# VHH binders against p49116: the designs that were tried, part 12

Target 1, 238 residues: p49116
Amino acid sequence: EGPLLSDTHVTFKLTMPSPMPEYLNVHYICESASRLLFLSMHWARSIPAFQALGQDCNTSLVRACWNELFTLGLAQCAQVMSLSTILAAIVNHLQNSIQEDKLSGDRIKQVMEHIWKLQEFCNSMAKLDIDGYEYAYLKAIVLFSPDHPGLTSTSQIEKFQEKAQMELQDYVQKTYSEDTYRLARILVRLPALRLMSSNITEELFFTGLIGNVSIDSIIPYILKMETAEYNGQITGAS

## First folded at step 12 (VHH)

Design l45
Fold by ESMFold2, fold request of step 14:
Structure l45 (fold): chain B 238 residues (1-238), chain A 118 residues (1-118)
Amino acid sequence: as target 1 above (238 residues)
Amino acid sequence: EVQLLESGGGEVQPGGSLRLSCAASGFTFDDYAISWYRQAPGKQREWVSTIGWSGDTKYAESVKGRFTISRDNAKNTLYLQMSSLRAEDTAVYYCARSKGTFLPRDYWGQGTLVTVKP
């Protein structure tokens, strides 16, 4: 009966690799992105409603929505990650590859369109000044989507999504009581997440995985990582 | 093709020290994060330590201050210097590689046994 999320689910602290290189490289980008992905998956794992659905359902949900959660995480953490700098470097690389005839023109167009959509999404979220509570509920709405193929317990998943929607509405009405349309403005951003390609996200942020492992295939590993290992690798200094 | 070969295990007294090595071949060692794990008989595998491609190090709380991970990229070798050893450190120690700290370990060595006497 209690709330879907607690204050502990609002905290979303991304720790970046140190030191930040003067020249961005694939190792820094891939490590930064893997940290965000892991943080997003363990955020989902911490939710009691998610835990209640069972292991196979949990894995299926995350496989279905990881790119949407990751994209929300990018928007939330864009400043910490220096996302605009990362995307600019990728665009410069792609433009050089065109000059050298190294990539398919069709593929480059797809990637550039995706970068543009990602930047527009992040800008729109920044313009709305989405706060940490709002991000947490938006991520919950995305996570508990009942319309993905192959899910079990879709009725219960839908009920959790409705609960996340209601709690977001209550929060926005209380906190932003003078902005009647804020909830509607926030919610109309969500369809853009379905336009983000998992394949291109992997290419942009996880290039070291090409030809070996896709993000979809490693979700069970990420969800099962021991708490002590996670804590040691996130903030445990040596 | 890809190989990770651990060595340096053995029997040691409580409070003693050992240095484990993991020799790597068949891949670009410099591009990988490398980790030590351990598994006591009948128990689940436990993470011990990781060193990233940039040299950053992380340790499980149970070994922090007693174990030191390092790498020599010129020799394609990972090390674990263990000191102040305890009976609880008795396990088979494995090295494993991954492209990033939170990405799966996609290759594992065969392990080396460390036994700390009672």
Scores: ipSAE 0.191, ipTM 0.573, lowest interface PAE 4.8, mean pLDDT 84
Fold by OpenDDE, look of step 13:
Structure l45 (fold): chain B 238 residues (1-238), chain A 118 residues (1-118)
Amino acid sequence: as target 1 above (238 residues)
Amino acid sequence: EVQLLESGGGEVQPGGSLRLSCAASGFTFDDYAISWYRQAPGKQREWVSTIGWSGDTKYAESVKGRFTISRDNAKNTLYLQMSSLRAEDTAVYYCARSKGTFLPRDYWGQGTLVTVKP
C-alpha cells in the first residue's frame, strides 16, 4: 500500500469573506466557520483511505471528530482568519447576552472556558510552529480515530491511524532531526482537542444556524456534495 | 413567506447572451448566500454559481469565464449574466438561498428555462 497522505493533502488554504466588515458580525463569523468546516471535510474526502471506508462510515467518522478537525483548522488558519479578532467579537456578542441575563452563570463560565481553551490551543500550536505536513498528519490521526462509539470498520480505521502516525514520525525525524522530542511535543497536544465541547463550538461559531441547522446535519450534506461543486467553490474567485 | 422567483429565460443561439434574474421576498436578502443551479433534461441538477453575503463569487468550472453572478441587495434580486452560451447550457435554471456559501440550500425557486439552439 502507498502512503496515507500525499503532498496534495498538505495544502490547506482558507479563503475568508471579502471585504472584512468594520465590525465582525455573527454572519461573518458563521460564514468564516462554515468555510473552514467545508475545507476540512473536503480535505478528508480527498484522502483515498477515507474514501475506502464507504459513505456511511465516513459520515459517522466525521460526525465524531468534526470538532477536533475544526479546531485543528482554526489553529492552522489562525492568522488568515484573524482568529483572535473573531474570538474577541464572539465574546463581545456574548457579553450582550450576559447583560440580558439570557445565560446562566454556569453556562457563561463554560463558554468562556471553552474560548480560553481554543485560544490556548491555537497559541500552543503557533509556538510549536507546526508546519503544513504536520497539520495534515495530525488531522489524519484525529480523523481516523477508532475509539468513537458507533463506528464500523474500526480495525481498518485503526490501521489508517497507525499509518498516519508512522508517516508523521518519519516526516518529523527526517525534517526535524535536530529536535529529538518534537514528535512527542506535537502529539501531546492532541488530548486538548478531546476536552473541547462540540456543542459549545457549534454555538460559538455557528450561532446563526442554531435552531435551524445543526452541524450534524450539515456533515452529510457536505460529504455528499458533487465534486464539481466542491472544486468550484474551493477554487472560485472572491 | 419566503419566495424566490426566477425570470429571464428563453431561447438563444449559440454564442449568444442572456441575463437571468431571481427576485427574492419574505426574508432579509443580504443575510443570505444565493446560488444558481441548473437541470438539463434527463440529467441531475448541478451547481452553477454562488454569491455570498459579502459579494464573494464562486463558479462551476463549466461556466467560469462565461457566466457572472451578481446581486442587488436594494432590489432583493440575484442576477446571472450568461455569455458565450453553448448547447450544453440548455437547462432549467434555479435560484436557491442558504445561510452560508457552503451550507444547505433551504429554499428554491420554480426555475426558468434556457434553451440554446441554432
Scores: ipSAE 0.628, ipTM 0.833, lowest interface PAE 0.9, mean pLDDT 92
Fold by OpenDDE, fold request of step 14:
Structure l45 (fold): chain B 238 residues (1-238), chain A 118 residues (1-118)
Amino acid sequence: as target 1 above (238 residues)
Amino acid sequence: EVQLLESGGGEVQPGGSLRLSCAASGFTFDDYAISWYRQAPGKQREWVSTIGWSGDTKYAESVKGRFTISRDNAKNTLYLQMSSLRAEDTAVYYCARSKGTFLPRDYWGQGTLVTVKP
């Protein structure tokens, strides 16, 4: 068996809507998020091991971990996305809802804490200076998590996760040989992803675009998207 | 009522050019991404191109460099400029809307036939 990931799986280039407006409206934010989600799923689809699980299984798998993948994507693409600006904009939009008394105090707190967690996670990843390979392996570890309820082929998923972990370990040892505990520092960040509410993430980043449509329902659509469409490159507006 | 109406189809010789239009009504046009699809006889419908609400574009490799998607928001119209047409471009061409570039298409036109033959 070959490696789980190849160099082709390291590339993770997000194309933001262009031009970037001076004021980040909900539409811009949601479109940006949608593109990131798409990119994440595109990445997953490109992995032979993922394909080997079959359509039903890989759909279930992505449904289970999309929020974690998305969050890793946010961290990885934070600069390109101007994530801090996006998050600030989201907060500003939330302020409008608050002023309109549409949210309870508890809900406001919950949402704000979620935003904080997202920012904190991304900041922590930036501080670690995680490279593209490390992100790829981390995403693979997250993707091939067998501990989600309702999954089939859990043994195979576990095998893939282990392979991802091993490859990450090998990479880190090879690339960062002088940093003995780098692997550990990286892996201890993963639990933070499990603290993220997928529902809140969906509400913050996607509601303005998809309306009443759930990410859960969009996932199988994207996974079944035509290869040509899936591989199509986005070019900015001239 | 939401409506998408394709036009501009017809017969053209190989190497020729054709411009398709998709007239939209019944919704806020500039809030949506619009896509072209095509379906050849006996084949499955395939994606051709998409233009986002921001004007971003994407193309299938089979049409890249030959087709140009554009939109006129003032006219609520989508266009597909086709050049260097080939026999394999023969199909019924459909336009479809979506809230985002990568989101499901929720409304389709009836299509316009393009035939490329000598």
Scores: ipSAE 0.666, ipTM 0.846, lowest interface PAE 0.7, mean pLDDT 92
Fold by OpenDDE, fold request of step 14:
Structure l45 (fold): chain B 238 residues (1-238), chain A 118 residues (1-118)
Amino acid sequence: as target 1 above (238 residues)
Amino acid sequence: EVQLLESGGGEVQPGGSLRLSCAASGFTFDDYAISWYRQAPGKQREWVSTIGWSGDTKYAESVKGRFTISRDNAKNTLYLQMSSLRAEDTAVYYCARSKGTFLPRDYWGQGTLVTVKP
């Protein structure tokens, strides 16, 4: 069998809404997040192994890991997105809600901690100087996680995850031969993704556009999108 | 009430041009992405083009370079300028709105028929 990922899966280019407003409003933030989510799912759909799992399994898999994929995407696209500015804007919006006494103290703490975790994770990835190949393999490892409840074809998913891990190992060994502990430093970041709340992520980045519609309901829509439409949305004139 | 009304359809010869319009009402037009779809006889509906709230445009490969999507927010109207029309462009054309460029379309128009024939 061939490799899980090819060079085509390394490219991960996010196009931000244009022009960037002077003040980052909720609409801009949500649109940016939607584009990142779309790009992440497009990336997943482009993997032959993912296609081989079938539509039902794919849907379940993405539902289980979308927050982790999204977070990795935030880290990878942090500079292009001006993530620090986006997060600051989110905090400012949150401050308004606080002033209006719309949130409980406990909820405020949860949201602020989540934002801190996101920033810390992205900073840690930047500090490690993770490259495009490493991100691709990390996303694959996260995508093909067999340990989520309710998944079918877990043996096959596990095999794909193992392939991703092996390919990452080989890549790091080849590319960063003088840094013998790089693989370990990279992999040790993955547990942080599991500590992040998908609900809070959804509220911070998507609620402004989606309203009462959940990401869970949007995922099947994106995954069932026709290939021509999918490709057109990615490659079309900006 | 949310409404989308397509117009501008008709018969045209191959190589000809046609401009479609989609008039929107009942919602804040500039907050939404608007898309064109088409459905040919006996075929599934296919995506043609999308223009986001920020003005970003996307096109299907089959119409790229020939079709131009635009919007006039002051008039709450979406446009599709079609040029170099081909027989395979024959279809009912629909406009649809979505909160985001890549989010589900939640409202559709009734469509306008475009027929390309000699």
Scores: ipSAE 0.451, ipTM 0.758, lowest interface PAE 0.9, mean pLDDT 91
Fold by ESMFold2, fold request of step 14:
Structure l45 (fold): chain B 238 residues (1-238), chain A 118 residues (1-118)
Amino acid sequence: as target 1 above (238 residues)
Amino acid sequence: EVQLLESGGGEVQPGGSLRLSCAASGFTFDDYAISWYRQAPGKQREWVSTIGWSGDTKYAESVKGRFTISRDNAKNTLYLQMSSLRAEDTAVYYCARSKGTFLPRDYWGQGTLVTVKP
């Protein structure tokens, strides 16, 4: 009973590492990305419907969708992260790797195409001027996706997704009453998220801090962290 | 070989102060986030404070304003300055490292005992 999300789930404030380096480096990029991932997992963990699914289902669900949540987070926080600057620095690094013969031409092409798709997705979301409530519901729709292989409780997950969709519809109709097609324009952007590669996202944003481990392996650690530590890591003093 | 060695523990009166040290060796200290944890008798280990590779500090609510974490990268040493100590601060204090602030702690020290008298 009650709404799927409350106003407390709309707040999504990313704090960047300080001090800002004179030029962006792999440490800064990876720490910034890790903060966004952690914030995204905290957001998911705080949702009562997510809590109701149980710990094993929670872990499986987040493993299936973390890249989509992360990509939505990149779009939402693109300004505060200076994402365009980060992506430009990554492109320059890749061009240097070609000159030093450190990475295959096929892999570089694949990574560049992924960067282009990510930029296009973020641009399309910015052009639509997606607000914080809309992002929260979009993340919920992505989180409660029942069609990933290996999930249990898919009937309940589908019901939560349908509730997220209905609440988004109500919000958009109430808030953007003059824009008849806004919901449709927003929803047609979601399939692009399934085309984003988790493998390449890890390579772009996480190699400097994670080394050789995949994000898939750290998700249980983040989700099971004690609440006081979890909150302290997000809101600690500087 | 990776090592983290805590020191500076001891017995102290309520309201007193101690400084704990964690000496690190066998790895590039500058590249790691380092944390303090504590475990009181009969309780689970709890997080106390973290300092990131860039110097950002974070504190558990129970110690905020009383404890200060710091690092000296030239000496490969982490510190915890503890002030206004209370009986509930009695615990074995451990330092732990991780590759990133939000990643699992992959190495732990042996611990140093802090006892605050009743």
Scores: ipSAE 0.152, ipTM 0.536, lowest interface PAE 5.2, mean pLDDT 85

Design l45
Fold by ESMFold2, fold request of step 14:
Structure l45 (fold): chain B 238 residues (1-238), chain A 118 residues (1-118)
Amino acid sequence: as target 1 above (238 residues)
Amino acid sequence: EVQLLESGGGEVQPGGSLRLSCAASGFTFDDYAISWYRQAPGKQREWVSTIGWSGDTKYAESVKGRFTISRDNAKNTLYLQMSSLRAEDTAVYYCARSKGTFLPRDYWGQGTLVTVKP
């Protein structure tokens, strides 16, 4: 069997909406988030091991882990998308919702704690200076998680996850040979991803665009999008 | 009630031009990305072009350089200017809306037929 990932899976280039508005607004934030979500889903779709599991298993895996992949994407693309500025704009929007009595105080506290956790996660990843190869393997480890309820083919999924872990280990040992604990420091960041709420991520980044529809319900649409349509929209976004 | 009404289809000779329109009503047109799709007889529906709510445009490779998408938000109307038409451009053309470029198309028009003659 060949490697789980190739160099083509390391490329992760997010293109931001143009033109940049003078003030960030809900439409710009949600379009930016949607681009990251699609980039993440089509990255997963491009992996031969993922393709080999079959369509039903693919949908189940992505439904289980999309928020973790999205959060890794936020960390990886934080500078390109000016994530700190986006989160500040979201906080301002939430504060307006309090003023207009649109959300309960308990919900807003929960959402603000989630924003704080997200900021701390992204900061911790930036301090570690995680590179594109490391992000690709971390995403693969998250994608091929056998622990989620309702999965079929869990033994094969576990084998793919172990392969991703092995390839990450080999990469880190070769590339960062003087940093004995780098792999351990990277891997201990993963549990924080399981604490991120997909419901709150939808509220933070997608409410203005999706309305009443959850990301979970549109996963099959995202995975089925015609390759020519997706490529046309990506290549024209330079 | 949401409506998208296409018009401007017809017969044209190879190398000719047509302009399609899509009149929108029942929603805030400015907040949506709008796309053109087409379906040739016996083929699957395929994406042609998209214009975002901010005005950015994207085109399928097969129409790039020949088709121009535009929108007039004051008139709630989407346009597709088609030039250098070929036989393979023969199809029913549909407009469709979406909240974002990569989000599902949640409403479709009834379509307008374009026929490019030999």
Scores: ipSAE 0.173, ipTM 0.572, lowest interface PAE 5.0, mean pLDDT 85

